# Ledger of designs, part 7: VHH binders against Imidazoleglycerol-phosphate dehydratase (hisB)

Target 1, 187 residues: Imidazoleglycerol-phosphate dehydratase (hisB), of Pyrobaculum calidifontis (a3msg0)
Amino acid sequence: MSYRRETRETLVVVELVPGAVAQVETPIPFLTHMVETFLFYAGLGGRVYAEEKRRLDDGHHVIEDVAIALGRALDQLIGDRSAVARYGWAAVPMDDAFALAAVDLGGRPYWVVKAKLPNVAIGGYPLPMFPHWVRSLASEARATIHIYARGRDPHHKVEAAHKALGLALRAAVSPASGVQSTKGVLK

## First folded at step 18 (VHH)

Design f5 (from z2 with H103Y Y107H)
Fold by OpenDDE, look of step 19:
Structure f5 (fold): chain B 187 residues (1-187), chain A 123 residues (1-123)
Amino acid sequence: as target 1 above (187 residues)
Amino acid sequence: EVKLVESGGGLVQPGGSLRLSCAASGFTFDYYEMSWYRQTPGKQRDLVADITSGGDTKYGDSVKGRFTISRDNTKNTVYLQMNSLKPEDTAVYYCATREYEWYGDTHEVYDYWGQGTQVTVSS
């Protein structure tokens, strides 16, 4: 499965392969590392490639477009959601930091990110973009995502959150018998 | 838990100098913008100086050219060198830092303050 998103600002290509190793390349080092981390713990490999055709801001567009492309690729991978667990969650410590992530693949987009962070960029990644990244991912994956992160080090908070999110997603996409809904259908 | 502790305040004559220190703990200091504010009883707390994690500085108009904010990340400390002090500089000086929680296009702000240190400029 391959998804290509190209705008005037960015080019993003996502190929997701369950059980494979991910090759990630973006112009933002910390974004690259976070996506690698997320996919690794999600049990997803393949390729994520992003480039900036136009650098108009501090990386806002490439970060969002990577999230959008990942979300759409995930949505395609998950399919009609008739044979997945639907729900997943994980808690991850990283030194001083602790993150909890929960995912519902029920077809309704929603997001919550509770994390106090400084207004600074780490490895070229503006931290204000972290909630935006989650929002975009949740929207395009048609998933509900909750992330709670605390600690002293913002790098650890964000990284722990990506680990937790990956693990939560891995659980949510696990095989299950039948549609996991009392209504008998999911979006 | 974020903790800020100011020191170095005192009584000084006009034209004198003081150096304030703020010891920070409970967060990874290197990533955070640090600020000095001052306040007199019954008045608003005003920004005196600010320094980003990258070392960029800005100052209130009334202290430009006289005060210098600096930081030592190895000591988790922010400083305020105050030269050419005036009676109008008399106030309680507070050290501060800030965190954000973003919700889409909006955000909440969380400010953290020290207990303050008194600076009195008088002949």
Scores: ipSAE 0.879, ipTM 0.934, lowest interface PAE 0.4, mean pLDDT 95
Fold by OpenDDE, fold request of step 20:
Structure f5 (fold): chain B 187 residues (1-187), chain A 123 residues (1-123)
Amino acid sequence: as target 1 above (187 residues)
Amino acid sequence: EVKLVESGGGLVQPGGSLRLSCAASGFTFDYYEMSWYRQTPGKQRDLVADITSGGDTKYGDSVKGRFTISRDNTKNTVYLQMNSLKPEDTAVYYCATREYEWYGDTHEVYDYWGQGTQVTVSS
């Protein structure tokens, strides 16, 4: 499956393939690395391509649009969600940093990111965009995402969070019998 | 845990100079903006100088041209060179750094402070 999103500012193409290797290309090196990390631990491969058609900001458009495209691609991949575990979580240490992520694929968008970060860019990625990236991903994937990250190094915090999120998603999309709801249906 | 330790304060005559140092630990210094503030009893704490992780600086109006903020990332230290000191510069000087927690369009700010160092300018 492939998803294409094109706006005045960006072009994003996402193709997700379970069990494959991910090829990620974006104009922001740290974004590329974070998406690679996320998809790797999620057990998802394929292709993520993003380009800026014009640069009007500090890169927040491409970051947001990549998250949107990934979320929509994930939503399509997951489908009606009648045969997945629905819930997943993971805790990941990375040197000084520790991150916990939890995912609910129940169809209700919601997000929580608890991470104290400096207002700085790493590898072209403004760190204030990290919670925004999670918000966009959660919204478009129709998922509830909780992330808690702490530590001394903001690079490690954010990277640990992406690892944890990937692992949590991997668990959430694992095969299961029947709709995982007491109501018998999911959105 | 974030720790900031100021040093270099003392008593100096008007027109004199001091150099303050702030030793930082408990966080990856290179990524963080560092600031100097000062406060007198009963008054609010005012920004004196700021330096970004990239080395961009800004100063309070009252100290421009007299004070210089700098940083040494190899030593996890931020400095405040204070020249042409005036009696009105008398205060406790604090080193600070900041973290943010963003919630969509809003954010919370977390400030970390040292214990402060007294600077007294008097004849």
Scores: ipSAE 0.878, ipTM 0.935, lowest interface PAE 0.4, mean pLDDT 95
Fold by ESMFold2, last read:
Structure f5 (fold): chain B 187 residues (1-187), chain A 123 residues (1-123)
Amino acid sequence: as target 1 above (187 residues)
Amino acid sequence: EVKLVESGGGLVQPGGSLRLSCAASGFTFDYYEMSWYRQTPGKQRDLVADITSGGDTKYGDSVKGRFTISRDNTKNTVYLQMNSLKPEDTAVYYCATREYEWYGDTHEVYDYWGQGTQVTVSS
């Protein structure tokens, strides 16, 4: 599934192909790395392309707009949610770091990121934007996402979180039959 | 476990110098801003100096030009060089760092402190 988002500040193009290799190009090296990691562990490939049309805020618009485009592309890809497992979770270690992610594809957007991080940029990526990235992804994918990360190294914590989120999403989109709700409907 | 251990305090005459050290462990030091604060009995801790992960520095008004903060990322250590000491510099000096959790447009701050080292400037 494909989605194009163009604003005054950015252009983002996303194509998601289950089982393929992802080709990711953004102006922020750490964002590129994190999106590649997320997609790899989600079992998704295709293309993610982002560029800045105007420099406004140290990449804040680019980071958020990539999450928005990915979320909308994911919503399109998932389609009829009566055919998926709905819930998925994963725990991922990375050296000193440990991350948990849980995803509910039930249609209610919500987000929680509990990770103690310094206020620093890594590879052009201001770490305060990581929780905002998750928020935008959850909102546009119509999903509830929880992420918890612990460890000594902020890079490891954020990377482990992206691995865990990818794996959790992979599990949540697994094929299943019938609506996965005791109420018989989602929401 | 974040651990900060200050050393180098002591008794010094006005106009003298001291160098404080803070050994840090339990986190990847290079990514973290580090600070020195000081406190006299009955008062709040005051910012003395701050150094970012990239080496940018900031100083409290009363110590500008007299104190220098520096860091050695290979030793996970922050220093405070204190020159031209005055009796009003008498305090317990604390090494500190901080982490954040962001919740949309708001955040929580988590401060980490050492046990402090006494600096006494007397006659």
Scores: ipSAE 0.666, ipTM 0.855, lowest interface PAE 1.2, mean pLDDT 91
Fold by ESMFold2, last read:
Structure f5 (fold): chain B 187 residues (1-187), chain A 123 residues (1-123)
Amino acid sequence: as target 1 above (187 residues)
Amino acid sequence: EVKLVESGGGLVQPGGSLRLSCAASGFTFDYYEMSWYRQTPGKQRDLVADITSGGDTKYGDSVKGRFTISRDNTKNTVYLQMNSLKPEDTAVYYCATREYEWYGDTHEVYDYWGQGTQVTVSS
C-alpha cells in the first residue's frame, strides 16, 4: 500500500509491503531509527521517505506527518478487518528499560502513552513528540494503542516502546476468520 | 530510583564563596535538566539556577552574576558555585530534576528533590 502526503512544510511517501525490508529516509536520525524499528518488528517493509520543505518547529511537522502517512497506509493495508486477530500485545525489555504495547484494530481510535521522560531531544527528535506520534498513528490507522514504558534511560524506553508496538501490531494483523467482536460487528 | 544527594553547604562570612555539589543516580544523567532551588523558612522554593542537558543555563535575578551552575556528565554531578555571598542567600539549597508525561498538548510534571544542604551567610 502506497500513500503520499504533501503539505507546505513536508513531503512524506509511504509504501508498505508485508514481509519486505524497509527503506527509511527522514531528516531526523532518531525518527528514521524508530520507524525502521517499528516496521521491522511489525513484519512490514517497503519505503518511508520524508523531507522538510522548511524547518519551522524543530521537526514537529515531520514527526507528526510520518505518523499520519504511516497510519493511513496501515488502514489501507488492513482493509475491512474481518480477516485479522484484532488484538495484539507485546512486552519488550532493552537493558534497563521495559515497554508494553497493546493494539486493538476494532476501528475506534484512541491512544495512551505512559512513559516518564525528560524534556530533551535525542538525535534531533524532541521526546515530547513521541506521544504525539502515537496519537497521530492511532488516529489515522483507526486503532486503539496503549504504551507503557519504564527504565532509567529515555532512549532505551522509547526504542523498547517502538519494538513493542511493532510486535503488538504484527500480532493484531495476524490472520483470523470472522469478525472478532462479541457484538458481531466492529466499532 | 532517582536519588539526588547534595553536599558542600556550611557557614560562611558575607562576601565569601561556597561550591555545592549534587550527586545523581538512578537515571541516565546526560539526558536530564538539573536545577538548584533554595528555600527560607515560611517561603516557597525559589529557582536559583537551571542547566539543560546541552549545557544552557538560566539564573534567578537575585543570583545572576554571582552564582554559576555547571555539570560534569562523567561524574553524574551538578555544581553550584556561589560567590560574593550575602546574608540574603541564607537558605536550604535543593538539587532537583524532573520528568514529564505528555498527554498530547498537556503534560504532568514529576519533580525529584534531594534532602537539601544548609547555607548560612552570617558575620
Scores: ipSAE 0.702, ipTM 0.875, lowest interface PAE 1.1, mean pLDDT 91
Fold by ESMFold2, fold request of step 20:
Structure f5 (fold): chain B 187 residues (1-187), chain A 123 residues (1-123)
Amino acid sequence: as target 1 above (187 residues)
Amino acid sequence: EVKLVESGGGLVQPGGSLRLSCAASGFTFDYYEMSWYRQTPGKQRDLVADITSGGDTKYGDSVKGRFTISRDNTKNTVYLQMNSLKPEDTAVYYCATREYEWYGDTHEVYDYWGQGTQVTVSS
């Protein structure tokens, strides 16, 4: 599924193809790496392209806009959600770090990120934007996302979190029959 | 577990110099801002100096020009060089670092402290 988002500040193009290799290009190296990681573990490929038309806020717009575009493309790819497992989770270690992610595709957006991080940029990526990225993804994908990460190295913590989120999403979108709700509907 | 261990405190005459060290462990030091604070009995801890992961520094007004903060990322150590010491500099000096959790447009700050090292300036 494809989605194009253009604002005064950025251009983002997302094409999601299950089972394909992802081609990711953004102006922020760590964002590129994290999106590649997320898509790989989610079993999704295709294309993610982002560029900045103006650099006004240390990449805040492009990081958020990639999450928005990915979320909308995911929402469209998943469809009416009556044929998926709905819940997915994963626990991922990465050296010193450990991350847990849980996803509910029931249609109600919410986000929680519990990760103690320094206020620093890694590879052009201000770490305060990681929780915002998750928020924007959850909102546009109409999903509830919880992430917990611990460890000594903030790069490992954030990367493990992206791996865990990818795996959790992969599990949540896996095939299932019938609406996965005790109410019989996803509202 | 974040651990900060200060050393180098002691008794010094007014006008003298002293160098404090803070050995850090339990986190990847290079990514973290590091600070020195000081406290006299009954008072709040006051910022003395701060150094970012990139090496940018900030000082409290009362110590500018006399104190220098520095870091050695290969030794996971932050330093405070204190020159032209005054009796008013007498305090327990604490090494500190911090982490953040962001909740939308708000955040929680988690401060980590060493046990402190006593600096006494008197004749």
Scores: ipSAE 0.681, ipTM 0.863, lowest interface PAE 1.2, mean pLDDT 91
Fold by ESMFold2, last read:
Structure f5 (fold): chain B 187 residues (1-187), chain A 123 residues (1-123)
Amino acid sequence: as target 1 above (187 residues)
Amino acid sequence: EVKLVESGGGLVQPGGSLRLSCAASGFTFDYYEMSWYRQTPGKQRDLVADITSGGDTKYGDSVKGRFTISRDNTKNTVYLQMNSLKPEDTAVYYCATREYEWYGDTHEVYDYWGQGTQVTVSS
């Protein structure tokens, strides 16, 4: 699945290929690393390309637009949600850090990020944008996403969270039969 | 978990100098802004100085030009050099840092404080 988003400020191209290696290129090194990590643990590859046409907001548009494009591509890739497990979760340690992620593909978008972080940029990525990235991904993928992370090192916390989210998504899209709802519908 | 330990307080005459130190542990120091606050009995803690992870500084009006905040990321330590001390600088000085949880356009702030070190400026 493939998605292209072009605005006055950014261009983003996403192609998702299950089981392939991801080639990720963005103008923000830490965003590149986190997207590579997320896709690797989700079992997804292909291409993610993003560029800024002009920098107006410390990379806020690029970070959000990558999440939007990924969410749109994921929604298209998943397709028939009656054929998947719907729920997925994972717990991931990284040295001192520990992250939990849970995903519900039922179609209702929602997001929660519980991670205490300093107000700093890492590799060009303002950490306040991490919860916003999750929000945009959840909205466009039509998913409910919960993330919890703790630890001493904010880089490890955010990276562990991306690993956990990838694994949780991988589990949520795994094959299953029948609508995974006690009401018999997803809405 | 987060631990901040101030040192270097004491008694000094007006016009004198002191250097406060704050040893930090329990977090990766380099990513965190660090601050000094002070408090006299019955009053709120007032910002004295702030230093970002990148070294940018900010000062309260009453201490600007007399106090200097600095950090040594290799020693996980923040300093406050206090010159030209006045009796009104008498207070307990606290080292502080903070974390945030963002919930969209709102956030929660989590402040972490040391136990404080007394600075007394008097004849």
Scores: ipSAE 0.708, ipTM 0.874, lowest interface PAE 1.0, mean pLDDT 91

